# Ledger of designs, part 18: VH-VL binders against Uncharacterized protein YLR179C

Target 1, 201 residues: Uncharacterized protein YLR179C, of Saccharomyces cerevisiae (q06252)
Amino acid sequence: MSSAIVAKLNKEDIIKDTVKDLAFEILGELSVSYVDSDDIKLGNPMPMEATQAAPTIKFTPFDKSQLSAEDKLALLMTDPDAPSRTEHKWSEVCHYIITDIPVEYGPGGDIAISGKGVVRNNYIGPGPPKNSGYHRYVFFLCKQPKGADSSTFTKVENIISWGYGTPGAGAYDYIKENNLQLVGANYYMVENTTVDFNYDM
Short names: E, the ipSAE of ESMFold2; O, the ipSAE of OpenDDE; V2, 0.75 times the mean of E and O plus 0.25 times the DockQ between their complexes.

## First folded at step 9 (VH-VL; framework fv_temelimab)

Design f2 (from e6 with heavy chain K98R G106A, light chain Y49W; at its last look DockQ between E and O 0.17; V2 from the best seeds 0.00; counts 0 for: pae O 3.5 > 2, placed apart)
Fold by OpenDDE, look of step 9:
Structure f2 (fold): chain C 201 residues (1-201), chain A 120 residues (1-120), chain B 106 residues (1-106)
Amino acid sequence: as target 1 above (201 residues)
Amino acid sequence: QVQLVQSGAEVKKPGSSVKVSCKASGYTFTSYYMHWVRQAPGQGLEWIGAINPNSGNTAYNQKFKGRATITADKSTSTAYMELSSLRSEDTAVYYCARDLWGYSHAFDYWGQGTLVTVSS
Amino acid sequence: QIQLTQSPSSLSASVGDRVTITCSASSSVRYMYWYQQKPGKAPKAWIYWASNLASGVPSRFSGSGSGTDYTLTISSLQPEDFATYYCQQYHSYPLTFGGGTKVEIK
């Protein structure tokens, strides 16, 4: 399953466009669900209007022994397709950051992600430019360094390129400089065909 | 950090023009629309117009019937709003505010405001 | 243009009260925002995309709605919440704001 997830991410150029050559191991399934919608399944399209409220997120490890009760997790959401797949002057756009998520198993063996931890960046729903094609909205679940003080983590005050000032910057830099370990991922796609924000005015 | 710093208060006579500036820093100026919003004393917010600093394209509230001109200087990361044929009803605090439509928290950063007083 | 009507225009409430503000649009809008403004200060982004809290906004605030009807709710009013709140649509130009709702101390 880990291999399948990574293969899909690679096929969709998500690894290339976000976390790049970071070493990581997928340790489980990251479930993302929006109200009145089916669970996200690695790249399915979603209506823009269905994704404007923060989703319910949970993580199910393949092996519970891989995560201890002392571990903390961080959840990242990013859009590498800003303003489009072919133009990345705004990429990546930061859509969500939660840190200090406790590893607490539910009756079903899953860990609740949403509603836990400290929200560093509040959820921003997808809002791609009209007729800019499909955007990939990617979720990364990371393991925080043991004993780390998350208050020292990078502050993302500018969602454009996560504040790094370089087009294409975002999840890679955040993960690397905060010494996070990528352990889960999921993504869906959204296009805007309904609302013209008059990008060209 | 992101900052929008506006020019100082203005006192103008009816029929004259005023040009308010908004200097942006701490972000890529051309990546966000810049909006202008005004607020008359004790009143609500009114949208004047906006500019795409990258293209120079603008949108206006037709209420102003061509009296408002919004411009942007990429080299100085400064947006401008000029209002001509001033009348007493134009007395208000004028704000600049940045926005990236679906990617931003609406108008997520505002200038401190510029009071424009129009009186005889 | 899309007209936004807020209700009420003003209200008096006490600390701990539940407060509800409504914003009605003359036509369906896809994207609604809320701002908080205190006297002598610029407005602050408060809620975006109808239901998402801006950075720094306490969890006692919430937003909901779709189409023509939107709501901002404060579950338990705190001293720092006394302010004027504005809704704003970003569905089409010209952008428009509601008339505002002033939340005052009873």
Scores: ipSAE 0.124, ipTM 0.706, lowest interface PAE 3.5, mean pLDDT 92
Fold by ESMFold2, look of step 9:
Structure f2 (fold): chain C 201 residues (1-201), chain A 120 residues (1-120), chain B 106 residues (1-106)
Amino acid sequence: as target 1 above (201 residues)
Amino acid sequence: QVQLVQSGAEVKKPGSSVKVSCKASGYTFTSYYMHWVRQAPGQGLEWIGAINPNSGNTAYNQKFKGRATITADKSTSTAYMELSSLRSEDTAVYYCARDLWGYSHAFDYWGQGTLVTVSS
Amino acid sequence: QIQLTQSPSSLSASVGDRVTITCSASSSVRYMYWYQQKPGKAPKAWIYWASNLASGVPSRFSGSGSGTDYTLTISSLQPEDFATYYCQQYHSYPLTFGGGTKVEIK
């Protein structure tokens, strides 16, 4: 389970490009679902139009003892491929931040991620530039530090480079600076071959 | 909870100027273009121009050439539109509206509108 | 600059009718947007990228078209759908709107 997730992340350079040298252990399955579509299957392509409304996100631990009832979770969504896989001047683009997600199990044994906690940055759906190839849209679930005051977490006031001002900065920097522990991941890919978006201002 | 709150209604004389403000909250101000659109009574929508609050770059409808000035203040998350050399045909409701940088889902949030009346 | 011509400028229809509004651009555009506006209120985003419904828009609405010719269709008109509808292009500056189509109860 964990080894398959890590293998896929490595195959598509997710670890190299976004996790870098963070120590981590995948503790469960992070499910991402969009209205009128199947669940995300680690790295599958998705139609751009299907990803524009916020998804349903759930986490199913491999072992419930790995999270305590006092833990709080954070969800991050990032695009490391802005404007493309080979040009990173806008990377990473911040697409979603939720903090203070409680560890509370639903009837299916999963933890509801979407619709819980505090939304720090509203969901922004994928919008890759026309003909820029596939972009990876990466979700990270993290455990927050014990007793942390989330009001002191980094404020992301610009989606470009997560507001850090350095091309390539993003989820890694947020995780590291706020002492978050990466425990889940998923991703999908979106390309745009039809809509010529206006990135010119 | 995205909000755009505009300054109050104004009554102006021909030849004067007006400056309308638009205070943004509940979202990342610098990641959205801010547009200004007006609507004369009983008429349609007319684009005035826009600003990228991150860069300060602007674009204008040439119809307002030399009369419109759009600015933004990142520190207060506030955009401004100033229209000079006012004429009676400038009487309209003026809206601010946001637009995601790069890929618009239309203008998804609008201010409440500011009525500007130009009357001698 | 790109001019948008909406047809008709107004129409009267009964609840349950199928309504089609057209928007014709003076030159080809990348994509078309639609807004609904009720009297005394700001416009609401309705359709983006020619055919995608904005959040909360009922499924009886649809959009289609490409190039210069675009349509907004209401499959079965409801009382809350009586409003003015505007098309808008974002192909090039200046951004332009159509003249509007007022949908009234017959």
Scores: ipSAE 0.409, ipTM 0.776, lowest interface PAE 3.2, mean pLDDT 90
ESMFold2 (binder alone), look of step 9: mean pLDDT 92; pTM 0.944

Design f3 (from e6 with heavy chain N54R S104D; at its last look DockQ between E and O 0.20; V2 from the best seeds 0.00; counts 0 for: pae E 10.8 > 2, placed apart)
Fold by OpenDDE, look of step 9:
Structure f3 (fold): chain C 201 residues (1-201), chain A 120 residues (1-120), chain B 106 residues (1-106)
Amino acid sequence: as target 1 above (201 residues)
Amino acid sequence: QVQLVQSGAEVKKPGSSVKVSCKASGYTFTSYYMHWVRQAPGQGLEWIGAINPRSGNTAYNQKFKGRATITADKSTSTAYMELSSLRSEDTAVYYCAKDLWGYDHGFDYWGQGTLVTVSS
Amino acid sequence: QIQLTQSPSSLSASVGDRVTITCSASSSVRYMYWYQQKPGKAPKAWIYYASNLASGVPSRFSGSGSGTDYTLTISSLQPEDFATYYCQQYHSYPLTFGGGTKVEIK
């Protein structure tokens, strides 16, 4: 399971374009679902209009012993394709940050992510430029350092390049400088076909 | 930092034309749409149109029925809004506004505004 | 075009008051933007994507909503908050603004 997830992320160049050479181990399945839609499955396309409300997110560890009740989790959502897959002058775009998510197992063995913790950056639904092709919208679940004070975590005030001022910067820098441990991931794709700019009305 | 500097106030007669300029700096001019918005005295905000400075593509509010022409000069990073067949109702402060995310999003920076007064 | 109706058009409030401004769209919009404008000045970006405060905006401000209904809230009104607030949609062209809500000193 872990190997399959990582393989898919690599195939889609997500690792290359976001977390890069960070050492990580996928510890479970990160489930992402939008209202009236099927669960996100590593790279499926989604209509833009279906992704504008914050999704329901849960995490199911492969081995519950690897996450203790003392652990806290952080959820990140990023777009490395800004303004497009081939032009990354604005990448990455920060779409969602939640920290201090408690590890609380439900009856099914999953951990609720959405609705928990402290929202640091409010959810921003996908809004790729028209005719810019498919954008990858990536979710990363991270384990926070033990005893860490999340109030000292990096403040992302500018969603463009997560405020780092360097094209391509984002999840890698945030994870690294806050000493987070990547433990889960998922993603889907969206393209904008709804707005026509070049016309008189 | 981002700056949008507009041309000075204009006083025009009915039937004439006015062309307002907006010089942009502090960012890549061709990477973001430039919008034009006006505000009549004591009134709200009205969108006139926008241009993609890179391609030159434009969009207009049909309300102006072709009286508005938006252009951009990439060499000087300057956007222009020309309004013809001026009427008294066109008296307003005209603003240029930079698109936040390059394409049809909100506006993160505004010019200081240009008052255009149309009177006999 | 999408019409945006703000409510109220104006309100009088005192320092420390909780203030709520609503913006109703004639049809569903992706996100709403809010701007603050003071007399004789250009509008300033205030809230992005319905609920994200622009740089420099105090935390006493908040935004919420989806679909056709959006809200801007000031938890405790401060002297510098007296201004006119506008909502704006970018769901479709032409772009449109609400009529504005003037927050005045009581």
Scores: ipSAE 0.038, ipTM 0.652, lowest interface PAE 3.6, mean pLDDT 91
Fold by ESMFold2, look of step 9:
Structure f3 (fold): chain C 201 residues (1-201), chain A 120 residues (1-120), chain B 106 residues (1-106)
Amino acid sequence: as target 1 above (201 residues)
Amino acid sequence: QVQLVQSGAEVKKPGSSVKVSCKASGYTFTSYYMHWVRQAPGQGLEWIGAINPRSGNTAYNQKFKGRATITADKSTSTAYMELSSLRSEDTAVYYCAKDLWGYDHGFDYWGQGTLVTVSS
Amino acid sequence: QIQLTQSPSSLSASVGDRVTITCSASSSVRYMYWYQQKPGKAPKAWIYYASNLASGVPSRFSGSGSGTDYTLTISSLQPEDFATYYCQQYHSYPLTFGGGTKVEIK
């Protein structure tokens, strides 16, 4: 199950474009779902209008012993394709950051991610530039460092390049800088052929 | 820390012009639209227009019928709004506001406001 | 041009009350944005993308809605919440604001 998720991420260049040389192991299934839409299934297309409110996010470990009750989790959402898959001058765009998510299992054996923890950066729904092609919207679930004070985590005050000031900077830099351990991933694709956003005048 | 600092209050006669400045710091000036909004005493908010500081492209509320001119100086990270042919109803506090880059935007930071009084 | 109608234009409420403010657009918009303004101060970002709280906004605030009808709700009014609240659309130019809702001490 872990190898299938990693294989798909590699096939679609998610690893190359976002996590680069980061060593990691996927420890479970990260589920992302939107109201009145299909479940996210590793790279499926989604209608832009269906992704505008914050999704329901859950994590199901392959083995519950993979996480302890003392662990805290962080959720990251990023778009490495801004303004397009072939032009990265605004990449990566930070779409969501939640930290301090407790490891608490529901009746179905999953951990509620959305609606828990501390929202550091509010959800911003996909809004790719009109006719810029499909953008990948990537979710990463991380385990936080043991005993770390999350108030010292990097503040992302500019969603463009996650505020690092360098085109292409984003989730990788945040994960490394804050010593996070990547344990889950999922993504979907959105294109916009109808709405002229006011990105460029 | 994002900061927008506007020029000081102005008192103007009808028919004259005013130019308000907005100096930005704490973020990449050219990556975000800058907006101008005004508020007459005791009244609501009225959008004047915006500039993309990267391209210099502008958009204006038609209500101002070519009286408003919005510019930006990338080298000083400063936006300007000039309003010509001033009338008494142009008496207002004028704000600059930064939006988030991307799609539909909110204004996340506002300047302190510049009171412009138009009186004879 | 998209017109925004806020209701009520003003209200008087006590600490601890639930307060609901509505904003109706003349045509469908993708998202509604909300600002809080206190007397003599610039507006502050409060809710964006209809339901997402801006940084530092207390969890007693919530936003909802889609299409033409949007709401801002305060679940238990606090002394610092007395202010004027404005909705705004950014769907199309010209950008427009609602007329404001002034929340006052009863």
Scores: ipSAE 0.000, ipTM 0.513, lowest interface PAE 10.8, mean pLDDT 87
ESMFold2 (binder alone), look of step 9: mean pLDDT 91; pTM 0.940

Design f4 (from e6 with heavy chain K65Q, light chain Y49W S92R; at its last look DockQ between E and O 0.08; V2 from the best seeds 0.00; counts 0 for: pae E 7.2 > 2, placed apart)
Fold by OpenDDE, look of step 9:
Structure f4 (fold): chain C 201 residues (1-201), chain A 120 residues (1-120), chain B 106 residues (1-106)
Amino acid sequence: as target 1 above (201 residues)
Amino acid sequence: QVQLVQSGAEVKKPGSSVKVSCKASGYTFTSYYMHWVRQAPGQGLEWIGAINPNSGNTAYNQKFQGRATITADKSTSTAYMELSSLRSEDTAVYYCAKDLWGYSHGFDYWGQGTLVTVSS
Amino acid sequence: QIQLTQSPSSLSASVGDRVTITCSASSSVRYMYWYQQKPGKAPKAWIYWASNLASGVPSRFSGSGSGTDYTLTISSLQPEDFATYYCQQYHRYPLTFGGGTKVEIK
């Protein structure tokens, strides 16, 4: 399962365009679901209007022994395709950051991600430019360093390039600077082709 | 770099019409909504309407009751705002503003503004 | 339409002061945007999506809020911060702006 996830991420150039050569190990399945929609499944297309409210997110480890009750998790959401797959002057765009998510297992063996922890960056729904093609919206779940003070984590005040001022910067730098360990990932795609002025956010 | 260059100041009589232009450069014109906002002297900002330059679809503030017409020319990357049946209350600086994300995510660039003065 | 009420309409503060501007919406809005405007100039994008600073905006600025209540804060007012600040909602058409808050430097 871990290898399958990584293979898919590589196939879609997500690793290349985001976390790059960071060492990581996928420890479980990161489930992402929007209201009135099926669960996200590694790259399925989604209607833009269906992704404007914050999703329900949970994580199911392959082995519960890999995460202890003392561990804290961080969730990242990023768009490496800003403004498009061929032009990345705004890449990456930060869409969501939650830190200090407790490891609390539900009856089904999953850990609730959404609604937990401290929201550092509020959720921003996908809004790709019209006719800019499909954008990849990527979720990364990370393990925080033991005993880490999340208040010292990098503050992302500018969502463009996550405030680093370099096109293509974002998740890689954030993860590296804060010594996070990538343990889960998921993503979907959105293209802006149909929405005009009748849209109600 | 993104630039929005508007046409020059206008002086109009009541009952006449004015058409302001906004030439865009530095980005893909058809990929972002173009908005029009006005500001009366010493007053706040008021949204007039917007256009999708690619489709030609428009949205308007109903306050203007059909007096405003927004158009776009793809070939010249120029947006237009025409306001008819002008009255003194229409005296204001009119701005074009580029949508930030092309999907209703605020404005990131503004034109320099066009003063329209309506007086008898 | 969604009405946005800014408070205060104007304020005078000294360099180094903490300044807080509020924007209250008549109904819940998903996101709020802020613009800075100096006399005789066009507005400039200042804060995106309630809390994200536009390019070139100093870190002494911050934005926060949700639902109906949003705030723009200047942690330590500087002379160049003299301007009028506007909030704007992009939740529902027609788009609407707050009445503005004029920040004057003592």
Scores: ipSAE 0.032, ipTM 0.621, lowest interface PAE 3.6, mean pLDDT 91
Fold by ESMFold2, look of step 9:
Structure f4 (fold): chain C 201 residues (1-201), chain A 120 residues (1-120), chain B 106 residues (1-106)
Amino acid sequence: as target 1 above (201 residues)
Amino acid sequence: QVQLVQSGAEVKKPGSSVKVSCKASGYTFTSYYMHWVRQAPGQGLEWIGAINPNSGNTAYNQKFQGRATITADKSTSTAYMELSSLRSEDTAVYYCAKDLWGYSHGFDYWGQGTLVTVSS
Amino acid sequence: QIQLTQSPSSLSASVGDRVTITCSASSSVRYMYWYQQKPGKAPKAWIYWASNLASGVPSRFSGSGSGTDYTLTISSLQPEDFATYYCQQYHRYPLTFGGGTKVEIK
């Protein structure tokens, strides 16, 4: 199951563009669902208006023994394609950060991600510039270092380049800097052909 | 830690102009839009316009086009709103408010407000 | 310009009541915000993108809606919720606000 997820991530260059040289193993399925929509299916297009409220997010491990009750999880959401797939001067844009998510299994064998933990950066729905093509909106689930003091994690106060000040910086830098272990991923695509946003007044 | 500190109250004659300042601290001034919003006594909120402090580009509510001028000084992290040809109906509290390039969680930080009174 | 119409313009309710405020846009919008304003104070961001609570907003508040019709709901009204609530769109310039809903506690 892991190899199929990694293959799909590679197909759209998610690994190359956002994971880069991080060592990782996908340990389960990261489910992302929006109101009145089916679950996100690795790379499907989504209507922009359907993604504006925060989604329901759950994680179902392939093997529960790979997570302990003492583990804490972090969720990250990023857009590597700002302002477009071919121009990255605003990339990556930080869309969501939740930390300290407890490993607590529901009756379906899944862990509730959304609505748990500490929201470090509130959800910002996709807002690609008009006629900039499809943007990838990528979710990463990470395991936090055992016993880590999450108050020391990097603060992301500017969503552009996750505040690192270097075009292209983002989730990779956050994961590396805070010693997070990538264990799940999902993504979808959104384009905007209708709404003029005023990104460059 | 984020603060927007505005200049003090003003009393003006009709036909004159006023320039209100908004000094920002606690964040990277040039990475966020600055908006100006006013509220007449007992009334609702009205958007005047905005500036991108990095580029100097502005947008205005057409209602104020030709009378409002919004500027920013990167070196002092200060935005300004000047309103000319003042009328009695321009009496209001004028607010500056911080925003992020269309990805905003709304105007998340507001100045304390500047009362401008236009009276003959 | 996109006009936002709030209803009711004012209401009075008891502590513990469920309160619902509506905001109707003259055309479809993407960005609906809600602000709380107390007398003599600047507005505070309250709800963004229709349903997301701003930092520090109590969970008794919720928002919903899409397109032209949006609501803010207080599930169990508390004394500190006395304020005027404004909706605001960020879909097209000029940015516009609703006329406000003044919530008074009996």
Scores: ipSAE 0.019, ipTM 0.556, lowest interface PAE 7.2, mean pLDDT 87
ESMFold2 (binder alone), look of step 9: mean pLDDT 92; pTM 0.944

Design f5 (from e6 with heavy chain K65Q L100R; at its last look DockQ between E and O 0.03; V2 from the best seeds 0.00; counts 0 for: pae O 9.8 > 2, placed apart)
Fold by OpenDDE, look of step 9:
Structure f5 (fold): chain C 201 residues (1-201), chain A 120 residues (1-120), chain B 106 residues (1-106)
Amino acid sequence: as target 1 above (201 residues)
Amino acid sequence: QVQLVQSGAEVKKPGSSVKVSCKASGYTFTSYYMHWVRQAPGQGLEWIGAINPNSGNTAYNQKFQGRATITADKSTSTAYMELSSLRSEDTAVYYCAKDRWGYSHGFDYWGQGTLVTVSS
Amino acid sequence: QIQLTQSPSSLSASVGDRVTITCSASSSVRYMYWYQQKPGKAPKAWIYYASNLASGVPSRFSGSGSGTDYTLTISSLQPEDFATYYCQQYHSYPLTFGGGTKVEIK
C-alpha cells in the first residue's frame, strides 16, 4: 500500500515538483473528503465548486505502533501548478497548514486530522486560473519532531512559494526547515473553466 | 529488526582506493538517508557524507575534496563508500549509519564498522 | 561548519555519582543528538532531539538544552555507563560531532 502510494506520486511528478529529494516513509492512508463528494483517491478530478470548504481529513496508520500518543502531526496542502502545469512562477501555493495534531484514535481506528491541532494557515480552496489546465492539490501529513515547539516553525505569511520568494519553493523547504517526517499523502486535481479570478501578481 | 552489516577489514597502500559496503535490512532501504562516519584510532567521529538511496542524491563533507564517493544499490539494499587517493591519515574505522528518519534526524542504527589501514 | 565542544574531555567518577557532560555549539542548533560508545564497539544512539532517550536507554540518563548549549546527565552512574559520549548536530551540513567525553572509573 505504501509502495502503491509512492508510485502514484512519482508517476504524477508530485515528488519531483514538491518534496523533491526528501527521503520518507508512508505510514498509512490519508483520507480526504469534501461535503457531498466521494473520498479523494490519488488524483481523481474534483469540481472546483466542491472544494471550497475545508475537507474532512483522517489518517489510518498501517501499523499503530509507528505513532505514539505523544506524537504530533502536521498537515500541509500545496499547489505546485501555479499558475499552470507549465508555468510555475507562483509555485508552490500554500493552501493549508495544521500543526500539533494529536494522535488520537477514533472508534474506526483512524486519527482525526481536521478539527484538531493548531491551524497555522487557514484553508484556501483551489482557485486555479481559468483555462490553465488541471492543477494538482497535494496533501502531506507529517510527523513532528518529539519535543518540538511548533510555535517556532516557519511562518508562511505569503502563500506564493510559501513565502520563500523562489518559484517552486514550498513543502520541501517547510518540511526540511522544521524537521518534519513525511508519513502520508493524497491529492486530487482541479481545473477552472468557469471563473476568471483576475490574478494580479 | 534493523541491521547494518559492513564489509571486512581492508589493508591498503597509499594512493590506492578502498570501497566499503553496508548491507541494510529490517527496514525500507529507500526511505532513509544513509550516512558514513569514520573514526581514527583513539580519535573522535568524523562525518564523511550521506546518500538518499531513493534518489541517489548525496551530500559530502568538503574536507575530502571529492575523494569520497557514496553510492547505493536499491536492488540489494546496500550502500557503498569509496575513498580514493588513500593516505596514512585515512586509517580509521569506517561506519555506516542509518538516519533516524528521511532527513537528518539523528542516527538510530550503526554498522559494526570496517577498519581500513593505510600503510606502506 | 558548526563546531561542537564537549566538556570535559574526560572525567573520573564512581558508581552512584551524578555526571554532567556539556556540549557547546559555535552557533545555534535546532537539535542535538548524543551517542554512547564503548571500546571496540560502534556508537549507539543514546539521546535524540536533545532530550529523548533512545530505545533501551535507562531513565537515569537525561538530556537538555537549546540554542548553543546542551547537556547530558547521568543521575546515578552505573558500572555499564562507563563509556565515551559524543554529541552531534544535524542543524546543517557538514554534520559534526563533539570531541567526546570519556567517563572513566575512579
Scores: ipSAE 0.007, ipTM 0.563, lowest interface PAE 9.8, mean pLDDT 92
Fold by ESMFold2, look of step 9:
Structure f5 (fold): chain C 201 residues (1-201), chain A 120 residues (1-120), chain B 106 residues (1-106)
Amino acid sequence: as target 1 above (201 residues)
Amino acid sequence: QVQLVQSGAEVKKPGSSVKVSCKASGYTFTSYYMHWVRQAPGQGLEWIGAINPNSGNTAYNQKFQGRATITADKSTSTAYMELSSLRSEDTAVYYCAKDRWGYSHGFDYWGQGTLVTVSS
Amino acid sequence: QIQLTQSPSSLSASVGDRVTITCSASSSVRYMYWYQQKPGKAPKAWIYYASNLASGVPSRFSGSGSGTDYTLTISSLQPEDFATYYCQQYHSYPLTFGGGTKVEIK
């Protein structure tokens, strides 16, 4: 199932635009769902208003032997398309960071991601600029390095470019800097045609 | 630690001007908008305007347009708000407030306030 | 400009009470921000993006809402919570605040 997920991510330029030259292997399905909406199905459009509260996130490994009980997981959410797909002066925007998620299986063979671990950056729902087209909202699940002290992980205090100060910086830089191993991904798309957000003077 | 330190209280006559300063420390001054807000005695909060300290671009509440001038000095990390043609209704505590940069902004830090009293 | 109407303008409550403050916008906004202000002090950031607690804000506080209608709730009022609370929109210029809700000892 790994090759199908990777093929879809490549087709939509998720890997090119967000993880770049990182080596990785998708080890399972990352499920993202909102209260009154269907689960995210790799790139489906979502109404902006349906994505404003934090979603339920779960991970179902293809093969449980690839994760151990001692592993800790991190969830990242990013928008590489700020202010639009063709203009990246705010990219990437950090929308969510959870660390220290334990590997604990429920009855369906899934690991609860949301509601576990330590929230480093609270969820910020999608808010693309009016008439900027669809933005991709990308979730990455990573394994943390064994024995890592997560209190030393990069602190993201400015969501624009994840605080790195370079347009286009974001999830890639965070994953590299903190030695995270990418193991799951999902995304959806949101556009805004109605609300004129006040993003720049 | 982010800190916004404002200039001291002022007593002014009607028709004069006042210039309040706000010195920022503990963050990159040019990366965040600075806002000015006032609060008349016993009243609520009223936004005056904002500046992007990097570009110098400003926005004003139309109520103060023509009377308020907001500036910033990058070399001293200091923002200024000048209000001209003062009248008794301008008696208020004036605050600077640091923006949270993002999709929808809010203020994360406020200065201690500067009381401006306009009396004859 | 977007008008914000807070309700109530003041309220009297006892320690331990559940308190709810509302903020209604004249047109839809993406998020609402809340500030706490004690007499003689500058406002403090309290809730941002409608529901996110600012640093150091106790978990008894919560925020909710979308569109035009937003709330701030204190689940069990404490003595240090007696203050004035302001909502603020940052959707469009000019930025505007609600008139404030003063929470007082009953």
Scores: ipSAE 0.013, ipTM 0.572, lowest interface PAE 7.9, mean pLDDT 87
ESMFold2 (binder alone), look of step 9: mean pLDDT 93; pTM 0.951

